# VH-VL binders against q9hc84r5073to5261, part 32

Target 1, 189 residues: q9hc84r5073to5261
Amino acid sequence: CICSMWGGSHYSTFDGTSYTFRGNCTYVLMREIHARFGNLSLYLDNHYCTASATAAAARCPRALSIHYKSMDIVLTVTMVHGKEEGLILFDQIPVSSGFSKNGVLVSVLGTTTMRVDIPALGVSVTFNGQVFQARLPYSLFHNNTEGQCGTCTNNQRDDCLQRDGTTAASCKDMAKTWLVPDSRKDGCW
Below, E stands for the ipSAE of ESMFold2; O stands for the ipSAE of OpenDDE; V2 stands for 0.75 times the mean of E and O plus 0.25 times the DockQ between their complexes.

## First folded at step 7 (VH-VL; framework fv_necitumumab)

Design f1 (at its last look DockQ between E and O 0.03; V2 from the best seeds 0.00; counts 0 for: pae O 13.7 > 2, placed apart)
Fold by OpenDDE, look of step 7:
Structure f1 (fold): chain C 189 residues (1-189), chain A 121 residues (1-121), chain B 107 residues (1-107)
Amino acid sequence: as target 1 above (189 residues)
Amino acid sequence: QVQLQESGPGLVKPSQTLSLTCTVSGGSISSGDYYWSWIRQPPGKGLEWIGYIYYSGSTDYNPSLKSRVTMSVDTSKNQFSLKVNSVTAADTAVYYCARDTWIELYGMDVWGQGTLVTVSS
Amino acid sequence: EIVMTQSPATLSLSPGERATLSCRASQSVSDYLAWYQQKPGQAPRLLIYDASNRATGIPARFSGSGSGTDFTLTISSLEPEDFAVYYCQQRYNWPLTFGGGTKAEIK
């Protein structure tokens, strides 16, 4: 199961359904429906994106969060000496490429392409501030995922699964239901 | 084998609410593999999908009927129901309940025999 | 919604003849297409799912083909019991929609 986002708004679900969605909040990309493998979850934070700036929208999402067991990994980009670089926070501590802890490996390719691997699960997540890709083994995660990435069932009919358990007519409509409420952000309630 | 049977009044007055119940036998409605669906067919016309209800109570309706349709499920009685509010002559039809499968098959593989509901004053 | 169009509206044939029924979608539905048979006074019966797979108990003389927007149901040799109305149904997106039906009648 491969889920991806590019251009700040183009999504492809685990089962290959393409749709466009623009949001300025934090959204659930995927989470385990039933916690089986460390209660894995992925989030996209678009807090730096504005609806009025097309250039800014093209750089969404701004941060990708990975929750695995008790670990929290944040992938984002930052400016260092006028150059954009990847920034990886492991439990809120900046770490360098090659860092590993409790079965999680982080690496940076080039200057901005960040990668998180969980070898025991065959999971890999990449992010460069504009494009992300999540790869999950079907054998482990099939029929046990929900979020903007869909259900990982090899069935596109059920890809647009909303938070309330119903299926939407479009995945665009589905996508907004996976909002993570945050009263600190306008419009993210 | 699983069987479905529609029940309810065959005559409804205009502006009233059409109410039907589908009883499932030979199997449990409490299965995550099926969408329990309603379909109707006006006399001499084609089929129209009304909506479905999941055993958990989750529903989705045809946008053309959404404002007037409500479905419910009673797992203890192995039944699910359809209500259509503010009926008119256009709602006269044979109403079918069906089991819609999206796992082993991809279609409505079990149907009730259908029940005619006539809207008339 | 996705509009399904069936043709012809009526098909007059004799037993033993080959029947070819067409179903067209207003947009691509991939292979998410089902066919149903309905006899007078009866509920529809599932014939084909995913465009080309026969449902359980369906005779081999029934076959489905197509993908995208154009689909075909073929009855290789009509039996007397095959004279009925046939409906296609797209199952690609909500709401589910049916074609207008093709009536296969005895010539």
Scores: ipSAE 0.000, ipTM 0.547, lowest interface PAE 13.7, mean pLDDT 91
Fold by ESMFold2, look of step 7:
Structure f1 (fold): chain C 189 residues (1-189), chain A 121 residues (1-121), chain B 107 residues (1-107)
Amino acid sequence: as target 1 above (189 residues)
Amino acid sequence: QVQLQESGPGLVKPSQTLSLTCTVSGGSISSGDYYWSWIRQPPGKGLEWIGYIYYSGSTDYNPSLKSRVTMSVDTSKNQFSLKVNSVTAADTAVYYCARDTWIELYGMDVWGQGTLVTVSS
Amino acid sequence: EIVMTQSPATLSLSPGERATLSCRASQSVSDYLAWYQQKPGQAPRLLIYDASNRATGIPARFSGSGSGTDFTLTISSLEPEDFAVYYCQQRYNWPLTFGGGTKAEIK
């Protein structure tokens, strides 16, 4: 099961359904329906992205958050002397490539590409500040994912599972239901 | 749709700087979705990744070449370039530019035609 | 650096036969493995990504398998245009590295 987002607003679900979604809040990309594997959850924060169709939306800063057991990992990008560099926060502390704790491995590929591996689950998440990809083995996660990345069922007809448990006709409609409420962010309630 | 084309001198003398430019057409190098790479292949031998440049100017180079290599991008011309300093005969190769696409295809999905650069006295 | 080793160096077969090409990594690269085809005088083209997924426009006779350190490219029934050099590439860590290539040639 592979989920991707690119171009600032283009998504491909775990089962390969493509859709476009423009939102400026934090959204659930994936979480376990039943907490079997440490309650794995992925979030994408688009706070500084506009909901516009312009190419400028593709270059806004983003943060990808990974929750696993009691750990919080944030992948984002900062500017250092006019060049983008990856920044990985492990439980709010900056860490370097090669850092490993409690079965979670972090890597930086080149200067901006960040990868988090959870070997016990066969999980790999890659993010360069603009593009992400999440890889989950079907054997462990089948029928147990929900969010903007859809279900991992080898069946596209149930990919657009909304927060209320119903399936939307389009994944664009589904995607807006996965808002993470945040009263401190304008319009994210 | 997207096409890449290498340009530059085919003959370079030892100890000089090899300079190549890749022109992107049918698409923009200002995309945050892609890395822009150089790869070389000595005649009759395998492929060696040289490094990449991102449209922001961020780079990373193969450690084996890092001390001699620089890359640059000119977004106004939709071009990116490679310089290899202090060349020797060992730098004789076909040089390719490539787009690295890792969202849909985790691989180099568009290549230039390649340009042979010979380092000879 | 992750070293990629391909075998055999040369595979001599006839059209219609099945080809099996091996690629081995010096350490685990998960499924971050690509295969490329290079015909004489041409640039490489992407065949397989993520160890097993065909790139757009690649015929179904090409298939990839494996994970970790051992990978295989299979061509189920060779066509005349399939006689070329094949390279694997690990994409798990920098520097990106290619195998030495396997040449498929007509027996």
Scores: ipSAE 0.067, ipTM 0.676, lowest interface PAE 6.6, mean pLDDT 85
ESMFold2 (binder alone), look of step 7: mean pLDDT 92; pTM 0.944

Design f2 (at its last look DockQ between E and O 0.03; V2 from the best seeds 0.00; counts 0 for: pae O 12.7 > 2, placed apart)
Fold by OpenDDE, look of step 7:
Structure f2 (fold): chain C 189 residues (1-189), chain A 121 residues (1-121), chain B 107 residues (1-107)
Amino acid sequence: as target 1 above (189 residues)
Amino acid sequence: QVQLQESGPGLVKPSQTLSLTCTVSGGSISSGDYYWSWIRQPPGKGLEWIGYIYYSGSTDYNPSLKSRVTMSVDTSKNQFSLKVNSVTAADTAVYYCARDTWFTDYGMDVWGQGTLVTVSS
Amino acid sequence: EIVMTQSPATLSLSPGERATLSCRASQSVSSYLAWYQQKPGQAPRLLIYDASNRATGIPARFSGSGSGTDFTLTISSLEPEDFAVYYCQQRYNWPLTFGGGTKAEIK
């Protein structure tokens, strides 16, 4: 199952359904319906302005967050000497390419393409600030995902699963239901 | 162990609505691991999938029957139901409810015994 | 919808013989195929899932094989209780669809 986002608004679900969605808040990209493999979840923050990433916060770039077991990994971009570079925060601590902890591997390809691997699960997530891709093995995650990435069922008909457990007529309509409320962000409640 | 049992009238007149209920025992219907499904079998013929309902109320129906089929779930009674509108003789069949383990064992592993519904004047 | 075709329609064999049942899909269903057994007056029973995995409690004489469009259910040595109708079911896409069934009858 491969879920992708590109162009800032184009999505392809795990089952290959394409739709467009433009949000300014934080949304659930995917999460396990039943916590079976570390309660994996992915989030996209369209405006990452936290104090832990001072350089990135100044520009509030997009950030992809990966929650796995008790670990939190944030992928974002920052400016270093006038050049854009990937910034990986592992439990709020900046880490370099090649860092690994508790079965999670992080790497940076080139200057901005960040990668998170969970070998035990066969999971890989890539992000460069604008393009996102999550690869999950069907054998482990089938029928157990929800979020803007939809379901992993080999059925496009059930991809548009909303937060309340119902299926929307379109994935565009589904996408907004996965808003993570944040009163600190204008319009994100 | 989980058991399913169909209930409803065995005779329905043409143009009326067929209504059946499946009662689940030995386990909760409020499980995210299953699609609660209906299947029918006309006398002497094969099996036809009608549709499923998820515990949350999400449904999907066979396109061949979609316009006439409605399913519902009552988690408080541990039941789910099937309605087929505007029935004709072609709807005469044994109707089965089943637990579809789409999320687990990848098949319909528990079936009701089936109930014959005859459409006749 | 994906059309499932089973052959033969009827299979006449004696106890102890090997039974080979075929199921063909109109398009690839990968390995997402189930087999069911139905005896007279009873509900179907799950035999095989994911093309080749025996369901819980299913005897070892039952085996499934195949992928893509062509699948086979094999009963290595028929027991008297194995004479029934067998259905394949694709589980790759909605709507779920069954084959027409193969009736294994006693010769």
Scores: ipSAE 0.000, ipTM 0.553, lowest interface PAE 12.7, mean pLDDT 91
Fold by ESMFold2, look of step 7:
Structure f2 (fold): chain C 189 residues (1-189), chain A 121 residues (1-121), chain B 107 residues (1-107)
Amino acid sequence: as target 1 above (189 residues)
Amino acid sequence: QVQLQESGPGLVKPSQTLSLTCTVSGGSISSGDYYWSWIRQPPGKGLEWIGYIYYSGSTDYNPSLKSRVTMSVDTSKNQFSLKVNSVTAADTAVYYCARDTWFTDYGMDVWGQGTLVTVSS
Amino acid sequence: EIVMTQSPATLSLSPGERATLSCRASQSVSSYLAWYQQKPGQAPRLLIYDASNRATGIPARFSGSGSGTDFTLTISSLEPEDFAVYYCQQRYNWPLTFGGGTKAEIK
């Protein structure tokens, strides 16, 4: 099962359904329905503004967040000498490529590309600040995913599963329902 | 459809700077989805990846060439460029530009035709 | 850096035969492996991505397999236009690296 986002708004679900979605808030990309594997969850914050950093006003980057067991991993970009570079926060602490804790491996691949691997689950997530890809094995996650990445069921008819448990006619309509509650910000719709 | 075309002088003297430009047509270089790469191939030999540039100006170079290579991007002209300093006969090769999808599970899916650069006195 | 080794260096076959090309990585690259085809006087073209998926417009006679360190490109029945040089490329870790190539030529 592979979910991707590119072009700032184009999504391909775990089962290969394509749709566009332009929401600029924080959304659930994927979470486990039943907490079988450490309650794995993926979020995309389209307007990630740190309280400790500003870069010439109103230039908040995207961030991809991974929650797994008690760990919180944030993948984002930051400006270093006028250039974007990848930044990985592991439990709020910046970490370098090669960092590993409790079965989670992080890598920085080039200047902006970041990858998180969870080998015990066969999970791989990559993000460069603009494009992401999440890989989950069907054998472990079948019938147990929900969010903007849809279901991992090998069946596109149930891909547009909304937060209320119903299936939308289009995944664009489904994607709006995965807004993280209380994540609303100025300019966030 | 996206097309790439290399341009620059075909003959460069030793110790000078090789300078090439790749023009992108049928698409925009101002995209966060792609990296823009240079690859070279000496006559009769294999492919050597030189490096890439992102539309933001961020670069990564092959360590074997890093001390001599600079890349730049001009989004207003839809172009990206390569400079190789202090060239020798060993830098004689066909130079290709390519659209790179490194971040995703695709590959280098669009290539220029290539341009031969000969380093000779 | 990850070294990619291709074998054989040259594969001499007739049209209609099955071709098997090998690519080995010096460490695991998971499935992040691409194959390219290069005909004489032309730029390379993407053939296979993610070890086993055909790129757009690539005929079904081309297939890729493998994961980790050992990868194979198979051409089930060679056509005259398939006699070319084939390169693998790992895309798992920086820097990205190509194999040395396998030349498929007419016997």
Scores: ipSAE 0.294, ipTM 0.746, lowest interface PAE 4.8, mean pLDDT 86
ESMFold2 (binder alone), look of step 7: mean pLDDT 92; pTM 0.947

## First folded at step 9 (VH-VL; framework fv_necitumumab)

Design g1 (at its last look DockQ between E and O 0.06; V2 from the best seeds 0.00; counts 0 for: pae E 10.7 > 2, placed apart)
Fold by ESMFold2, look of step 9:
Structure g1 (fold): chain C 189 residues (1-189), chain A 121 residues (1-121), chain B 107 residues (1-107)
Amino acid sequence: as target 1 above (189 residues)
Amino acid sequence: QVQLQESGPGLVKPSQTLSLTCTVSGGSISSGDYYWSWIRQPPGKGLEWIGYIYYSGSTDYNPSLKSRVTMSVDTSKNQFSLKVNSVTAADTAVYYCARDTWIQYYGMDVWGQGTLVTVSS
Amino acid sequence: EIVMTQSPATLSLSPGERATLSCRASQSVSSYLAWYQQKPGQAPRLLIYDASNRATGIPARFSGSGSGTDFTLTISSLEPEDFAVYYCQQRYNWPLTFGGGTKAEIK
């Protein structure tokens, strides 16, 4: 099961359904329906997304959050000497490549590319501030994922599962139901 | 139908700077989806990754070349470039530019045709 | 850095035969392994990604397998155009590294 987002707004679900979604709030990418593996959850925060009529797909700084057991891992970028650089916060504390704690490993594959591995679960999450990929093994997560990344069922017909438990005809319609309320942003509550 | 094309001088004298440019057509280099890489192949030898440049200007270089290499991107011309300082005969190779995805499991899916650079006095 | 070792260095076969090319990594690279084909006078082209998936436009006779440290490229029935050099590449960590290549040549 692989979920990806790129091109500013293009999503590919765990079962390979493609859709476009342009939201400026925080959304649930994936969470366990039933807590089996430490309540693994993935969130994408679209802080400032802008578009230019003259540029390729809109680029915006984003933060990807991973919740696992009692740990919070945030992947984002900061400006260092006028250049973007990856920033990994583990329980609100900056950490560097090679850090590991409680079965979670972080690494950096370039200046901005950040990876979090959970080897006991075969989980890998990669993010560079603009695009992400999450890999989850079917054997552990089948029938137990929901969010913008859909279900991990090897069946695209149930991919557009909405927050209310119904399946939308369009995953674009499904994706907006996974909003995380944030009263600090207009229209995100 | 993205295409890449290398350009630059085919002959460089020792101790000078080798300078190459890769022109991208059919797509944009201003994208978070791709790394833009240089690879070289000495005559009769295998492939050596030189490094990449990202849309932000961020780079990472092969440690074996890091002290001598710089890369740059010119988004208005849809080009990225390689400089190798203080060249010797060991830098004689075919130089390729390639498009790579940040998606770790995929690969370098578009390559330039390659350009031979000979370092000779 | 991760060293990639390919064997054999040269594989001499006739058209129609099965070719088996090996690639070993000095440490686990999970499934983050690509295979490239390079014909004489040409740039490499991507054949296999993620150890076992054929890239777009690659014929079904090409297949990849393996994980961790040991990987195999198989060409089920060699065609005349398949006589080339094949490189593996690990994509697990930087610097990205290629194997030394396996040359498939006509017997």
Scores: ipSAE 0.007, ipTM 0.563, lowest interface PAE 10.7, mean pLDDT 84
Fold by OpenDDE, look of step 9:
Parts: C-alpha cells; structure tokens; sequence
Structure g1 (fold): chain C 189 residues (1-189), chain A 121 residues (1-121), chain B 107 residues (1-107)
C-alpha cells in the first residue's frame, strides 16, 4: 500500500485513487483503525509554526508527523543560511541522519529528503517538505487504515472513508473530514 | 471563476476614515486556502501591501499602517472590508483587494479592478 | 522589512528583443518570490510564483530564475502587449513587500 502527496495538493490513496485537496491545517494522513502495530499514525501539518523563526515561510513550514508507539517523529524543513534543509525531530529533539531508536531509523537523502523506516513493520515514510510518500505492507495493514490515504484494501470503492465511518462521494470531500482541530491555528476548527 | 470588486467612496476628507468593501463572486471566502488581502498604489508609484484577513477573522497588517488599519470579514455576504483611520493626502491611492493563495508558494492570483480613493479637503 | 530593489527602473526595447529584469532582496528570501505584470489602468497580474513557476495562462516567453537575493525575470521576445510595469514581491517574511517596479517601454 503506497500513499503519496505531491504539489501540495495532489493525493494518491493506498489503493491508487487520485484526488486533489488543499488545506492549511493539520490532517490525518493515515492511522490504524485498530491499534495492532504500535498504533501507527501519520499527520500532515501545513503550517508547523515555531516561535523562533523570523520569516513567514520559515516560521510555518509543512511538517509530517509520525506517531509510533510512544515515539513522535517530526519531519520538516528549515532555512539555514538561505537554503532549505531537512529537519528531523525525534521526540522534539533534533537528530541527524542515521539516528536510530527503538526500531525506528531516520535518514536524510541529499539536503531535504527525509526518510523514516520501521523495519519491523516494513514501513517507510519519505518527506521533503512538498512530496510525501508512505509505504505500508498490505500483509500487515490491509483493511486497518483510515485517513486521507484511505483504506489499504486493494479496493478503490472504499478509499473515501470519512472520520465518521461513512464513505463520501469523493475523496476530496473525505479529505477535509480528517482535519485535526487546533484552536491555536486560525481557521482550523 | 472567482472575481473581486472593490466598492466605496472615491473621496475622503482628511482626518476621516477611509472605508472600502471587497465583494467576492464566483466562489466562497470561507476557505482556509486564501488570505484576503488589500494592496494600495499611490498614483504613479509602486505597490504597498496593507494586510490580509482570514475567513475566520484573523488579520495581519503592515506595520507601517497597523495603527490605522482595521479589516473585517462578513462570510454571509461573501465580503471583506478595509478601514483606514485618520487619512491624509498620503493615503490617496488606488486600492486593490486580492486573493492571496498560500504565502509560501503562490501569490496574489486574483485581483479586483481597483478603486481610486482621493483624500482631499 | 525586506527591501526589494528592481533594476533598471526603465527598460526601453523594441518588439522582438529580449528583456532582462532584475530584482534584489536585502536578505535571502529563498525562492519565495513572485513577479507581477501591470498594464496601464489595470490591476497587477501574477506572472511567476516561487521564483521560476509560470502562473496559469502565462506565455512561455516569460521565465523567472534566481534564489536567495538575486532574481531575474526574462522575456525572451517582447510582444507589443508586454510593454508594462513589472513588480517583484518577496513572500518570505512579513510584511510582504514589492520592488519599485521596472517599466518596460517601447523604444
């Protein structure tokens, strides 16, 4: 099961359904319906704002969050001397490429392409600030995923599963239901 | 397609309040994708960003005008407004409302035609 | 605020010629730069976003390049309708700021 996002708005679900969605909030990309393998979940925060940033673009980059067991991994980009670089936070601590803890491996390819591997699950997630890809083994995650990535069932008919458990007519309509309410973010409630 | 249109008085006396409204048609302002912005251009001069308002009412203004500027949004009317207090001749300009897409990657992709506001006694 | 400086202030060229417009930022703005075209009596029109991407409907003769502090808008072969004022805008930090503009006029 491969889920992708590119161009900031184009999505391809685990089962290959393509749709377009744009939002400025945080959304559930995928989560386990039933916690079986560490309660894995992925989030896309379109405005990961930090107080230390001095520039609008630097203040609120996009961030991909990975939650696995008790671990929280954040993939984002930061400006360093006018150049974008990948920034990986492991439990809120910046870590370098090659860092590994509790079965999670993080790496940076080039300058901005960040990768998270969970070998025990066969899971890989990549993010460079604009393009996202999640790879999950069907054998482990089939029929147990929901979010903007849809279901991992090899059936496109059920890809537009909404938060309330119903299936939307379009995945675009489905996508907005996966908003993560955050009163700290304007318009994200 | 989305269109924007400015409306308001073209003449304002010094020390009074400039008030303009932007009406959005062909689409709803109730979207988290856009910053509804005001820009002005004095005659024969360049462009100055005034500020933006989000559909939720959140605003950010140019520091150069912050003390005198107030923006509001009326989602029911699909409008957003600009007020500039204590105007002087320096506030004479063509005022544009614009739809600003995501700040980081895009730009102001839809503009109103602009409306000239002259400050004169 | 980030100061945007455009040069030249005026560019006199003939149709068919290549136009090169410069925009410089007082500090790095990465690729967060837009170009606008404004014809007399009209509102500005978005030409380029993110330094090098043409907006929808913009002819291929328009191209943007650069990153950091130095940016260039190039019109490969000027058409009569291209004679206008061009503004760059940084979108890296608040407040958003425009350059002073470059007027492309017919020689």
Amino acid sequence: as target 1 above (189 residues)
Amino acid sequence: QVQLQESGPGLVKPSQTLSLTCTVSGGSISSGDYYWSWIRQPPGKGLEWIGYIYYSGSTDYNPSLKSRVTMSVDTSKNQFSLKVNSVTAADTAVYYCARDTWIQYYGMDVWGQGTLVTVSS
Amino acid sequence: EIVMTQSPATLSLSPGERATLSCRASQSVSSYLAWYQQKPGQAPRLLIYDASNRATGIPARFSGSGSGTDFTLTISSLEPEDFAVYYCQQRYNWPLTFGGGTKAEIK
Scores: ipSAE 0.014, ipTM 0.602, lowest interface PAE 9.5, mean pLDDT 91
ESMFold2 (binder alone), look of step 9: mean pLDDT 93; pTM 0.948

Design g2 (at its last look DockQ between E and O 0.03; V2 from the best seeds 0.00; counts 0 for: pae E 11.6 > 2, placed apart)
Fold by ESMFold2, look of step 9:
Structure g2 (fold): chain C 189 residues (1-189), chain A 121 residues (1-121), chain B 107 residues (1-107)
Amino acid sequence: as target 1 above (189 residues)
Amino acid sequence: QVQLQESGPGLVKPSQTLSLTCTVSGGSISSGDYYWSWIRQPPGKGLEWIGYIYYSGSTDYNPSLKSRVTMSVDTSKNQFSLKVNSVTAADTAVYYCARDTWFQYYGMDVWGQGTLVTVSS
Amino acid sequence: EIVMTQSPATLSLSPGERATLSCRASQSVSSYLAWYQQKPGQAPRLLIYDASNRATGIPARFSGSGSGTDFTLTISSLEPEDFAVYYCQQRYNWPLTFGGGTKAEIK
């Protein structure tokens, strides 16, 4: 199961359904339906895209968050002397490439590409500040994922699963239901 | 639809700098979805990855070459370039530019035709 | 650096035969492996990505398999245009590295 987002708005679900979604809030990309593997969850924070939320491929800062067991890993990009560099926060503490703790391995590939591996689950998440890829093995996660990345069921009929448990006619409509509620984000969607 | 074309001198003297340019057409080099790579192949031998450049100017180089290699990008001309300093006969090769995605699961899906560079007195 | 070893160096076969090309990594690369075809005088062409997926426009006779350290490219029935050099490439970590190639030639 592979989920990807690129071009600022283009998504490919775990089962290969393509759709476009332009939202400027934080959204659930994936979470376990039943917490079997440390309640693995992925979030994409688009909050700083408000000035460019309607422009295709427009650059804005993004952060990818990974929750696993009691750990919170944030992948983002920062500016260092006019150049973008990857920044990885492990439980709110910056860490370097090669950092490993509690079964989570962090790597920086090149300057901005960041990768998190959870070998016990065969999980790999890669993010460069603008695009991401999440890889989950079907054998462990089948029938147990929901979010903007859809289901991991090896078919596309139920990919547009909404937060309320119903399937939308389009994944664009499904994607808006995965907004992480926050009372401070008036008008964001 | 995207096409890549290498250009540069075919003959370089030892100890000089090899300079090559790749021109991208049918697409934009200013894209967050792609890395722009150089690969070389000595005559009759295999492929060696030299490095990549992102449109922002961010680079990573093969450690075997990194002390001698510099890459640059010119987004206004839709081009990226390779310099190899202090060349020897061992740097004689066909040089390819290629488009790569940052997605590690994919591959280099568009290649230039290649240009032979000979290092000889 | 991750070393990629291809075998055999040369595979001598006739059209219609099945070809099996091997690629071995010095450490696990998960499924981050690509296969390329290079005909004489031409640039390489992407055949297989993510160990087992055909790139756009690649005929069904090409298939890839494997994970971890051991990978295989299979050509189920060789066509005359398939006689070329085949390279694997690991894409798990920098530097990206290619195997030494397997030349498929007419027996």
Scores: ipSAE 0.007, ipTM 0.544, lowest interface PAE 11.6, mean pLDDT 85
Fold by OpenDDE, look of step 9:
Structure g2 (fold): chain C 189 residues (1-189), chain A 121 residues (1-121), chain B 107 residues (1-107)
Amino acid sequence: as target 1 above (189 residues)
Amino acid sequence: QVQLQESGPGLVKPSQTLSLTCTVSGGSISSGDYYWSWIRQPPGKGLEWIGYIYYSGSTDYNPSLKSRVTMSVDTSKNQFSLKVNSVTAADTAVYYCARDTWFQYYGMDVWGQGTLVTVSS
Amino acid sequence: EIVMTQSPATLSLSPGERATLSCRASQSVSSYLAWYQQKPGQAPRLLIYDASNRATGIPARFSGSGSGTDFTLTISSLEPEDFAVYYCQQRYNWPLTFGGGTKAEIK
């Protein structure tokens, strides 16, 4: 199951359904319906203004958050000497490429392409501030995911599963339902 | 190594449908790493991205052509196709199929040789 | 769409000379910029990806630089086979868009 987002608005679900969605809030990209493998969840914050790095906070870049077991990994982009660089926060602590903890590996390719691997699950997540991709093994996660990435069932008909458990006519409509309410952000409730 | 080859009629009449097929050899199109793309180039002019199709059938088209373009994929034949409806002389171009690696990385690393399609009465 | 503008339209140089090609985006594309080479009667070939990375098999005389809106392709010393048309392509957002191309021709 491969889910991707490109250009800030183009999505491809785990089952290959394409749709366009533009949002300014934080949304659930995917989460386990039933916690089986560490209660994995992915979030996209379109305006991450609370980064530890002052540069990241000032620009409010996008941030991809990965929750796995008790760990919280944030991938975002910051400016260093006038150049964009990947910033990885592991439990709110900046870490460097090659960092590993409790079965999670983080790396930076080039300057901005951040990668999170969970070898035990065969999970990989990449993000560079504009594009993300999540790769989940079908054997482990099929029919147990929900969010903007869909259901991972090899069936596009059920990809537009909304938060309330119903299926929308379009995934664009579905995408809105996965808003993470945040009273600190205007319009994000 | 992966190779792409365009095939289809080189001549299409105005208002008809342009239909091309790209055959992929040396590798499978059934990969999440690639966006199978069409690009065209009018004679003596630059390049225009038409759109892409994913192995799952997911597509995205250039807004300038979206209303007239349809792409399909046949994983069993390792092929993907392009249709352009209601063609005019402006659609005369060399049409390329290409393998687009990760959206923002590597670029279009494998191209077909291209096939000239002329729209003429 | 993001508009890519290349300059000059034509570049006349002799073998052994340094070529500098410019590509400008109508808005920031970060480093998501590719360069292609196209010889007459051939398909484009990927030269540079992510603004500054040479594709596989590309000679070291080719280099890319820039970020944001301004990008440069440099050929340190032109070889006879380098005379071709070069296109930049932004890969920051849909739709993908190409520059108008720069023709490197022999003086």
Scores: ipSAE 0.000, ipTM 0.560, lowest interface PAE 11.5, mean pLDDT 91
ESMFold2 (binder alone), look of step 9: mean pLDDT 93; pTM 0.950

